VHH binders against o28486. Designs and how they scored, part 12

Target 1, 243 residues: o28486
Amino acid sequence: MIGIIGGTHILEIKVLKDVEETRIETPYGTAEIDVGRVDGIDVAIIQRHGKRKDKPPHRINHAANFYALKSLGVKYVIGMGSVGALREEYSLPSLIIPHDYIDFFSGVTIYNDSLVHVTPGFDEYLREVLVEVARKISSFPVIDKGVYFQTRGPRLETKAEIAMIKSFADCVGMTAGSEATIARELGLSYAIVCTMDNYAHGIKNQSIDYREIVEKAKENARECLKIVEEAVKKVWEEKIQRT
Key: E = the ipSAE of ESMFold2; O = the ipSAE of OpenDDE; V2 = 0.75 times the mean of E and O plus 0.25 times the DockQ between their complexes.

## First folded at step 2 (VHH)

Design D1p (framework vhh_7pa5_2; at its last look DockQ between E and O 0.01; V2 from the best seeds 0.00; counts 0 for: pae O 12.9 > 2, grease 25.5 > 24.2, placed apart)
Fold by ESMFold2, look of step 2:
Structure D1p (fold): chain B 243 residues (1-243), chain A 121 residues (1-121)
Amino acid sequence: as target 1 above (243 residues)
Amino acid sequence: QVQLVESGGGMVQPGGSLRLSCAASGFTFSSYAMSWVRRAPGKGPEWVSTISGSGGSTYYADSVKGRFTISRDNAKNTLYLQMNSLKPEDTALYYCARGPYDFWSGYFDYWGQGTQVTVSS
């Protein structure tokens, strides 16, 4: 079984068969998981913002979500996300597959009362799978590494915040650092493919046409999902079917 | 061996039209996104357009949007670029490339030899 976690607007166009909704109790709270199949392969899917879109970034229970995936036997989790671009030379839309992250402020951990330290990071095997697939099938320009800066949210970043971080990171989001940290603490492999849908505050003058933004987000999510579907097949063949 | 061969370039007056073709062999054409890239005199490579493997999604650089149309015929293993309302600044060597443009590496894994497009009075 392979895990998939993504944002709500991206997952509204998901392609999935035989879906069964489940709720799983964990020591960290309750997680909502959809179990189904992608081309015959069992998958467990988490909509990180909740099925009712009621969990803003700072309210996501990452520990419950990833523990629940682990309890279903998941070892590999592929993320889908949306980020703002910190570099004006990046065209939109594009895909970025970050190789590292900066997260000073979330503070997420499962080790609240224990002296345990992990060496954090995105999983290199999953990253390589995502990069290989994207280079083969993506219609978007691909940025195959970069630093993801995680802000706490839920508010967007100020111009001053963006001016400070743009020299140290390539994209900005609110979730992937937390997900990578918790996954590592639980012994799960995690990597993420992100759509770059907009420029971060102050990088460029951005369109504020809401209809166009919604249309772009839907199209971008469809492209990203194709990559995730192929990555699921590759991970299954290489790590699960043979192991 | 992967092979990409462009054709259809030539000289045309401003406002004219031209259609480029790229014959692909040595790989499963329909499984790959395909791109057009151009190199103008005195300038570096510029991404022009990309089309998905199925042909269902197309993307264009701002400089050509509304004037150029990318398409593919997966039965003939051929990529096309229809270029309308041509301007002198469209003068360039046009390359067919396999896959999307990778900003980080600056690299397509396979390129054609290019076909020259010249827009001049």
Scores: ipSAE 0.000, ipTM 0.410, lowest interface PAE 10.7, mean pLDDT 85
Fold by OpenDDE, look of step 2:
Structure D1p (fold): chain B 243 residues (1-243), chain A 121 residues (1-121)
Amino acid sequence: as target 1 above (243 residues)
Amino acid sequence: QVQLVESGGGMVQPGGSLRLSCAASGFTFSSYAMSWVRRAPGKGPEWVSTISGSGGSTYYADSVKGRFTISRDNAKNTLYLQMNSLKPEDTALYYCARGPYDFWSGYFDYWGQGTQVTVSS
């Protein structure tokens, strides 16, 4: 079984066949997981923000989510997300598969009563799979490396904050660092493909109306989903089916 | 073309009941979660309820929990909202929307024109 973590947009389209909606109790809390199949492959999907408006970024129970995946036998987790671009030279929409991240704000960890130190990061194998797939099938430009800067949320960044972080990162989001950290602590492989939907505050002026924003976001999400689906197939073939 | 057409709205006294319907066309209905959203005069849109594509999962806003029931008939491409114990604060234009409530963006991809629900003595 392969894990997928994404936003609420993944629920708009029935991605899974033979779907079972489940709630899994973990030592860290309850996780909602949809289990089913993608092209005959067992997949578990988590919507990180919940299926309703009850999980803002700073309240996402990453520990519960990833523990639940682990408990289902998941070893590989593919994330999909939306981020702000910190580089004005990027042509949007684009995809970015970050190779590292900065997260000084979340403080997420499963180690609350023991001294354990891990060095977190994105899984390079999964990154390579995502990059390969994206290059093959994406309609968007693909940024195959980049630093993901994670902010706390739920508020957006001030112009001053963006002015600072743009010196260190290539995109900004609110969840990928936390997910990567927890994944590593639990011994799961994790990588993420992100759609750059907009420029971060103050990077580049954009005059987009609400309708356009919505349409673009959906299109971007669809593109991202295509990549994730193919990535799942590749991972399944290379790491699961043959073992 | 995706179309959502709401019906069943009207005026009812407090404590009364209404059943809203939404006829969907132009897409594979069962492949999508569906939602109800309402907008009261002078207020922004408020998410009310969501049902998964299969109908296996339902979600409700706290304000309507225990009173409203969302359901669907995939064979008829129809979404329903049973509203019981209606209150004046439930007065709003009720929209059928395709997709789950998106917490992050706060939008749905398609909306109907809405059906008016008025709860008044």
Scores: ipSAE 0.000, ipTM 0.239, lowest interface PAE 12.9, mean pLDDT 88
ESMFold2 (binder alone), look of step 2: mean pLDDT 89; pTM 0.897

Design D1x (framework vhh_7z1x_3; at its last look DockQ between E and O 0.57; V2 from the best seeds 0.00; counts 0 for: pae E 10.9 > 2)
Fold by OpenDDE, look of step 2:
Structure D1x (fold): chain B 243 residues (1-243), chain A 121 residues (1-121)
Amino acid sequence: as target 1 above (243 residues)
Amino acid sequence: QVQLVETGGGLVQPGGSLRLSCTASGFTFSSYAMNWVRQAPGKGLEWLSGISGSGGSTYYADSVKGRFTISRDNAKNTLYLQMNSLQPDDTAVYFCARGPYDFWSGYFDYWGQGTQVTVSS
């Protein structure tokens, strides 16, 4: 079974066949997981914002989510995300598969009563799969490396904050660092493909039309999903089916 | 088909109050967080407030905290925004949007057409 974790972009897309909605109790809380199949492959999907879409970024129980996946036998987790671009030279929409991240604010960990130190990061194998697939099938530009800067949320960043973080990162979001950290702590492989849907505050002036934003976001989500589906197939063939 | 229809907008004097309503159809209303956002002329989209599906959790932007109150009636498939102490800078088109809010892209999966709120003496 392969894990998928995503946000709003997963909500309207029926990715799974033979879906079973489950609630899994974990030592860290309850996780909502949809279990089903993608092209005959067993997949577990988590909507990080909850089934009721009532979990803003700072209240996502990453420990529960990833522990639940692990308990189902998941070893590989593919993330889908939306991020702000920190580089004005990026042509949007674009995809970015970050290779590293900065997260000084979340403080997420499963180690609350023991001294354990892990070095977190994105799984390079999964990154390679995502990049390969994206380059092959994506209609969007693909940024195959980048630093993901995680802010706590839920508020957006000030111009001053963006002016600072753009010196160190290529995109900004609110969840991928936390997910990667927890994944590593639990011994799961995790990588994420992100859609850059807009520029971060103060990077580039954009006219915002809500209809345009919604339509673009949907298109971006579809594009991202195609990549993830193909990635799942590849991971299944290479790491799961052969074992 | 998912539909959101905002009502209640209009002209109001500074210091006045308005109550906006958003009627939802085409989906299980209580299963989704709902939000109010606005767009002023020449300005970007501004998230104002959100409410969880059950209504148990509410969130507010600093710009409207203490003045605006979000609520919902799931039995009526209706979202509300009580706006008090309105100011000229609150003049905007107000939209109802189905959550969750994507904080970076600023999108919701469904939007209403909006209702105009004008605060002027």
Scores: ipSAE 0.028, ipTM 0.420, lowest interface PAE 3.6, mean pLDDT 89
Fold by ESMFold2, look of step 2:
Structure D1x (fold): chain B 243 residues (1-243), chain A 121 residues (1-121)
Amino acid sequence: as target 1 above (243 residues)
Amino acid sequence: QVQLVETGGGLVQPGGSLRLSCTASGFTFSSYAMNWVRQAPGKGLEWLSGISGSGGSTYYADSVKGRFTISRDNAKNTLYLQMNSLQPDDTAVYFCARGPYDFWSGYFDYWGQGTQVTVSS
């Protein structure tokens, strides 16, 4: 079974067969998971902001979500997310597949009362799958490496905050560092492909009307979903079907 | 079919007040966070304020904090934005949008057509 976790874009993943909407109790709280099959491949899907879309970034229970995936036998988790661009030379909309992250502020962990130290990161195998797939099928620019800076949220970053962090990172978001950290602590492989539809506050002003921005962002989201679906197939063939 | 319709825009002098409304249909309104976003002439989208589905939590951008108040009436499927102490820099098209907000992409899955607010003497 392969896990998918995403935000608003995950709602367009379709062709779940034999769908079971499940709430799983974990030591860290309850997780909402859709379990089923897509194109014959068993998939567990988490909508990170909740099925009612009312969990802002700082309220996401990452530990419960990833523990629940592990309890279903998931070993590989592919993320979909959204980020702001920290580089004015990036053309938008585009996709970015970060290779590393900075997260000083979220503080997420499953190790609240034991002395355990884990060196987290994005899983290199999954990242290579995402990059290979994205290069083959994306009609939008793909930035196949970058540092993801995670802020705690829920508020957006100030201009001063962006001015500081753009020296150290290529994109900014509120979720992927937490997901990568918790996944590694639970022994799960995790990587993410992110839509990048807007510049971070103060980087560059886009002068197109909002309708064009929304239309291109929807197209970018569809491309991102296609990449995730194809990556699921590739991981299944290489790591699950063979065994 | 999800539909969001903004009303209450218009011409107002500096220092004035205006109340925007957004009527929602086609979905369970109380199950969704709702937001106000604006676009000034020649500028990008600016998120202003958000409110949880129950109405228990509200959030504001620094640019409007203390001047704008978001609220909702779930019985009437209506979202509100009370705007006080308006200044020429508040001139924009104001949109309501269904959440949750992806705070970074500025992307919501459904938007209204917007209502024009013009602050000028």
Scores: ipSAE 0.000, ipTM 0.283, lowest interface PAE 10.9, mean pLDDT 84
ESMFold2 (binder alone), look of step 2: mean pLDDT 88; pTM 0.895

## First folded at step 4 (VHH; framework vhh_etentamig_d1)

Design a1 (at its last look DockQ between E and O 0.95; V2 from the best seeds 0.00; counts 0 for: pae E 3.8 > 2)
Fold by OpenDDE, look of step 4:
Structure a1 (fold): chain B 243 residues (1-243), chain A 121 residues (1-121)
Amino acid sequence: as target 1 above (243 residues)
Amino acid sequence: EVQLLESGGGLVQPGGSLRLSCAASGFTFSDYAMSWVRQAPGKGPEWVSGISGSGGDTYYADSVKGRFTISRDNSKNTLYLQMNSLRAEDTAVYYCARGPYDFWSGTFDYRGQGTLVTVSS
């Protein structure tokens, strides 16, 4: 079984066949997981913001989500995200497959009662798979490396905040760093592909409208999903089918 | 051997139209997304448009949205770019490319030799 974590747009796209909605109790809380098949491959999907859209970014229980996936036997998790571009030279829409991230403030961890230190990061194998697939089938330009800067949310960033972080990162989001950290702590492989749907605040001379951001993200989410579906197939063939 | 050959470029007046074609060979055409990219004199490459393997999904740069239309005929292994309402700033060499444009590397998997489009009064 391969795991997929995405935003609310996944709800609008019937990805799974023979879907079973489940709730899994974990030591960290309850996770909602849809289990089904993509082209005959067992897949578990989590909507990070909840199926009822009642989990804003800063309230997402990443520990519960990833623990639940692990409990189902998931080893590989592919994330889908929507981010703001921090580079004005990027064309939108675009895809980015980050190779590293900055997350100073989330503080997410499963190690609250023990002294354990892990070095987090995205899984390079999954990144390579995503890059290979994207280079073949993406209708968007592709950034195959980039630094993901995570903010806490839920509010968007100020111009001053973006002005500070744009020198260090290529895109800005609210969840990928947390997911990568928790995944690593739990021993799961995790990588993410993101659509760059808007420029971050102040990158271009444009007004930031949340509604517009959401609309663009929705429109572009389908493209991202195509890539993820193909990636799932490849991972299944290479890492699961042969075992 | 993968080959991409662009055609259809030329001189056109502002407000005019052109249709570019790209003949592809040496690979399973329908398995790949295709892109149009252009490069104006003294400027870097600019992604113009992309289309999925099946042709079902199309995307455009903001600079050409509403004016350009990308399409493909998989039975003919041909990619098209219909360019309407052309502007002086559209002047560039237009390249057909297999796959998306990579902004990080500034490269494509494969790209043709390009066809020149000049928009001038």
Scores: ipSAE 0.763, ipTM 0.888, lowest interface PAE 0.6, mean pLDDT 92
Fold by ESMFold2, look of step 4:
Structure a1 (fold): chain B 243 residues (1-243), chain A 121 residues (1-121)
Amino acid sequence: as target 1 above (243 residues)
Amino acid sequence: EVQLLESGGGLVQPGGSLRLSCAASGFTFSDYAMSWVRQAPGKGPEWVSGISGSGGDTYYADSVKGRFTISRDNSKNTLYLQMNSLRAEDTAVYYCARGPYDFWSGTFDYRGQGTLVTVSS
């Protein structure tokens, strides 16, 4: 079983069949998971913001979500997300497959009451799969490495915040660092493909309109869905079917 | 052996049109997204347009949106770029590339030798 985490449009994967909604109780809370099949391959799907879009970035229960995936036997989790570009050289639309992240502020962990430390990061195997697929089938440009800067949200970043971080990162978002950290703590492999849907505040000397960002992310999410569908097949053939 | 051969470039007046073609061989054409990339004299490469393997999804750089149209004929293994309302700043060597443009290194998987488009009065 392969895990997929994304926004509400993740259920628009066109080969998804027999979707079964389920709720899984975990030590960290309840997770909502949709189980189905992509081209005969069992997948477990999480809509990170909830089906009603009622979980803003800082209220997502990452621990419950990933624990629930693990309890279903998931070992590989592929994410999709939306980011702001920190480099004016990047044309839009484009995809970025980050190789590392900066997250000073989320504080997410499953180890609240014990002294356990992990070395965080995105899974390199999954990242390579995403890069290989994107380089073959993406209809718009791909940035196959980059640093993801995670902000806490839910507000967008100020111009001053962006001016400070653009020297250290290539894109900015509110979720993937938390997902990578929790996945690593639970022993799950995680990587993400992101659409770059807007320039971050101040990069192109433009006002940021949240509604426009959401509309662009919705339109571009279908490209990520194509990448994720193919990546699921590749991971299954290479890692699941052989075991 | 993967081969991409561009054609259709030339000299055109501002406001004019050209249609570029790219003949592809050595791979299953419909399995791959394709791109047009251009490079003006003395400048780095610039992504122009991309298209999905099926031809159903197309995307354009802001500088050409509304003026250029990418298309493909998978039965003929051919990629096209229809360029209308040409401007002096469109002057460049245009390359057909397999797969998307890669911003990290500025390199492509495979590309042709290019075809020169000159827009001048």
Scores: ipSAE 0.467, ipTM 0.804, lowest interface PAE 2.6, mean pLDDT 88
ESMFold2 (binder alone), look of step 4: mean pLDDT 81; pTM 0.826
ESMFold2, look of step 5: ipSAE 0.317; ipTM 0.718
ESMFold2 (binder alone), look of step 5: mean pLDDT 81; pTM 0.830
OpenDDE, look of step 5: ipSAE 0.721; ipTM 0.877

Design a2 (at its last look DockQ between E and O 0.02; V2 from the best seeds 0.00; counts 0 for: pae E 8.7 > 2, placed apart)
Fold by OpenDDE, look of step 4:
Structure a2 (fold): chain B 243 residues (1-243), chain A 121 residues (1-121)
Amino acid sequence: as target 1 above (243 residues)
Amino acid sequence: EVQLLESGGGLVQPGGSLRLSCAASGFTFSDYAMSWVRQAPGKGPEWVSGISGSGGDTYYADSVKGRFTISRDNSKNTLYLQMNSLRAEDTAVYYCARGTYDFWSGYFDYRGQGTLVTVSS
C-alpha cells in the first residue's frame, strides 16, 4: 500500500476505486484515511485539511496522519500540494519537487518524551520518481529541485516576510516541512510534488486574493494528481511488486 | 530516433496570426506531454504552452494566455500552436519539445531545431 497526502482539492477528484472510508485511532489522535485502489494498486489517501475542511494548516495533526499510514503498512508516502512561487522568473502554473525545506516554526515532532534527533529531508528515490514522471507527462514547467519554505499559516505572508524568505527558498507553503519531518521520524519515505499556482506576496506587482489562489490551485490540482498517480504505479512496480 | 520538426514560422505584422506545427517521430506521441518554448534574442528560454498526451489538458504562460492555443493530433503525430494577436514581444525562435520545461537547466529531453517567428511592422 502506498500513501498519498493531499489538500482539499483531492476531495473533489475521484481518485480511488473501491473506496473505504476509515478512521484510525493513533497515539497522537484520530486520522481519516480513504483506502482504495488506483489502477489496481492499494492506496491510502489522507486529506490533510480533513474531509470536512476543518483543519487549517497549523492544526493539522501530522503525527496522527503519518502514524495511521504507517499502521496500515505504508512505507512510501507521496504528497501533493499547492505553493506560492518565490521567484518571478518562474512560469506559472508550474510544478516543483522540492529537494530540501526550511521549517523553523512548526515544531512538529513525535518525540515529546524522549531525546531523539533525526535529520529530516525528502526521500530522494521518491523525488527521482516524481521528477521522471513529471518530465514525461506534465503539461507545464517542472522545477526538479528547490527549497520549500514552510510558514505556519493560516494567514498568507506579508510582503516583508516574503522579501526575507525569497533569498533562501524557491517556494512557500504551510505543510510540507511538517510532513517530511514526521515522516522521517516515523521511518517513512516521503516526497512531495507541488503546483506553483501563484506568486507569493510581493514577488510580482500583483494583489494577492486568496480566492484566486484557491481557484488556481483547484485548476492545477488535476495535473498534480496525474503525476502522483503515475508515480504510485512506478513505486509500486519498483519497490512493492518486485518484493 | 526521436525527432521533432517545427514549421510555420515567418514574418507577421502586429495583430496578425500564425500557426506553428511540429511533426514528431520516433516515439509514442500520445504517451508524452508536449510543450512549446520560445527564445528571444538575448533572452533565456521561455515556456509558452503545454498539452497533455491525450490533449485533454492545456496550459499557457500568462504572457500568451488568451492569444495562443495549443493543440495536437495524435493520429498525425503533430503538435500545433495557433498564435493570434501577435505582438512584437512574441518575436522569438519557437521550439517544439517533448515533455516539460526545466527552469534551471532549460532541459527538454528532446526538442526541435525551432522555427523563427518575427512580429514587426
Scores: ipSAE 0.341, ipTM 0.732, lowest interface PAE 1.6, mean pLDDT 91
Fold by ESMFold2, look of step 4:
Structure a2 (fold): chain B 243 residues (1-243), chain A 121 residues (1-121)
Amino acid sequence: as target 1 above (243 residues)
Amino acid sequence: EVQLLESGGGLVQPGGSLRLSCAASGFTFSDYAMSWVRQAPGKGPEWVSGISGSGGDTYYADSVKGRFTISRDNSKNTLYLQMNSLRAEDTAVYYCARGTYDFWSGYFDYRGQGTLVTVSS
């Protein structure tokens, strides 16, 4: 079984089949998981903001979510996310597959009462799968490497915050660093593909019709989901079916 | 089909008040968190306020905290924004949106034309 964790993009196009909704109790709280299929392959799916979309970024229970995936036998987790661009030369909309992250502020861990240290990161194998698939399938530009800066949310970043951050990172979001950290602590492989539909505050002035931006973002999300579907097949064939 | 219809905008003087409404249809309203997002002339969209599906948790941008109050009536499928102590910088088209906690998620659920609030002189 392969894990997928994403935001609202997954529900937008309803690409997954035969879903069964479940709630799993974990030592860290309750996780909501949908079990379904991608071309006959069993997947466990988490909507990170909750099925009722009532979990802002700082209230997501990452430990419960990833523990629940592990309890279902998931070893590989593919993320879908959304980020703001920190580089004005990026064409938008586009996709970015970050290779590393900066997260000073979330503080997420399962090791609240023990002295355990991990060196977290995005899984290189999953990242390579995502990059290869994205280049073959995507109609939008793909940025195949970058540093993801995680902020707490729910508010967006100020111009001053972005001015400081842009020297050190290529995109900004609110979730992937937490997910990568918790996945590594639980012994799961994790990587993420992100839609990039807007520049972060102060990077570039946008006088573009926002209705047009929304439609292009919807297409970008559809491309992102197709990439995840194909990545699921590739991981299953290479790491699950063969073993 | 999801529909959101904003109303209640208008012209007010600084310090004045307005109450915006958003009529929702095409989905189970109480199951979804809701937000107000505004767009000033020549600016990108700015998240203003959010409310949980039950109405028990409310959130505000720093620029409006203490002046604006978000609320909902799940029996009427209606979202509200009470705007007090209005300032010129509050001038914008106000949209209601479904599930907007993280602008970067690409979730733009705008189905209506919005409602214009003008604060001048």
Scores: ipSAE 0.012, ipTM 0.281, lowest interface PAE 8.7, mean pLDDT 82
ESMFold2 (binder alone), look of step 4: mean pLDDT 83; pTM 0.851

Design a3 (at its last look DockQ between E and O 0.84; V2 from the best seeds 0.00; counts 0 for: pae E 3.6 > 2)
Fold by ESMFold2, look of step 4:
Structure a3 (fold): chain B 243 residues (1-243), chain A 121 residues (1-121)
Amino acid sequence: as target 1 above (243 residues)
Amino acid sequence: EVQLLESGGGLVQPGGSLRLSCAASGFTFSDYAMSWVRQAPGKGPEWVSGISGSGGDTYYADSVKGRFTISRDNSKNTLYLQMNSLRAEDTAVYYCARGPYDWYSGYFDYRGQGTLVTVSS
């Protein structure tokens, strides 16, 4: 079984079949999981903001979500997300597959009452799968390496905050660092592909056409979905079916 | 052996139109997304447009949106770029590329030799 975690458009995966919605009780709380199939491959899917879109970034129970995936026998988790661009030379739309992250502020961990240290990060095998797929099928530009700066949210960043962090990172978001940290603590492999839908606050002097932004965000999410679908097939064939 | 051959460039007046073609061979054309990238004299490369393997999804740089149309004919292994309302700023060598443009590495999987488009009065 392969795990997938993403935002509100994740159930639009083109070949997703036989979806069963469920709740799983974990030591860290309740997780909402959809179990289904992608091209005959069993998948467990988390809508990170909840089925009713009621979990803003700082209220996501990452420990419950990833523990529930582990309890279903998941070892590999592929994320999809949305980020702001920190470099003005990146034209939009683009995909980014980050190789590392900065997260000073979330403080997420399963080790709240014991002294345990892990070395976190994105899984290099899953990253390589995502990069190889994107290099073949992505319809718009790809940034196959970069640093993800995680902010706590739920508010967007101020211009001063962006001016400070743009020297250290390539994109900004509110979730992937937390996901990578918790996955590593639970012994799960995790990597993410992100759409760059907007420039971060103050990066570029552009007028905003709200209607075009909404349509582009929808189109861009579909590109991530295509990448994730193909990555699921590749991981299944290479790591699950052959073993 | 992967080969990409652009054609259809030339001299055109401002406001005019051109259609670029790219003949592809040596690979399963429909399996790959394709891109147009241009390079003006003295400038770095600029991504222009991209299209999915099926042709169902298309994307454009802001500088060409509404004026250029990317398309493909998978039965003929050919990629196209229809260029309308041309401006002097569109003057560049236009390259057909297999796969997406990668801004971080500057990597193209494969690209052709290019075709020159000159927009001048």
Scores: ipSAE 0.367, ipTM 0.755, lowest interface PAE 3.6, mean pLDDT 87
Fold by OpenDDE, look of step 4:
Structure a3 (fold): chain B 243 residues (1-243), chain A 121 residues (1-121)
Amino acid sequence: as target 1 above (243 residues)
Amino acid sequence: EVQLLESGGGLVQPGGSLRLSCAASGFTFSDYAMSWVRQAPGKGPEWVSGISGSGGDTYYADSVKGRFTISRDNSKNTLYLQMNSLRAEDTAVYYCARGPYDWYSGYFDYRGQGTLVTVSS
């Protein structure tokens, strides 16, 4: 079984066949997981913001989500995300498959009662799979590496904040760093593909409209999903089916 | 051997139209997304438009949105770019490419030799 974690737009896309909606109790809380099949492959999908869209970014229980996946036997988790572009030279929409991230603010961890230190990061194998697939089937530009800067949310960033972080990162989001950290702590492989649906605040001389951001993200989410589906197939063939 | 051959470029007046074609061979055309990229003199490559393997999904750069239309005929292994309301700033060599443009590396899987589009009064 392969795990997929995405935003609210996944709900709007019929991805799974033979869907079973489940709630899994974990030591960290309850996770909602849809289990089904993508092209005959067992997949577990989590909507990070909740199926009822009641979990804003800063309230997402990443530990519960990833623990639940692990409990189902998931080893590989592919994330789908929407981010703001920090480079004005990028055309939108674009995909980014980050190779590293900066997350100073989330503080997420499962190690609250013991001294354990892990070095987090995205799984390079999954990244390579995503890059390979994206280079074949993506209908818009791809950034095959970049630094993901995570903010806490839920509010968007100020111009001053973006002016600072743009020196260090290529895109800005609110969840990928947390997911990567928790995944690593739990021994799961995790990588993410993100659509860049808007320019971050102040990157271009344009007003930031949340409604517009949401609409663009929705529109581009299908493209991202196509990539993820193909990636799932490849991971299945290479890491699960042959073992 | 993968080959991409662009055609249809030329000189056109502002406000005019051109239709570019790209003949593809050497691979299963419908399995790949295709893109148009252009490069103006003294400038870096600019992504113009992309289309899915099936042709069902199309995307455009903001600079050409509403004016350009990407399409494909998989039965003919041909990619098209209909360019309307052309502007001087559209002047560039237009390249047909297999797959998307990689912003980080400038990578194309394959691309043609390009066709020159000149928009001038």
Scores: ipSAE 0.806, ipTM 0.907, lowest interface PAE 0.6, mean pLDDT 92
ESMFold2 (binder alone), look of step 4: mean pLDDT 81; pTM 0.833

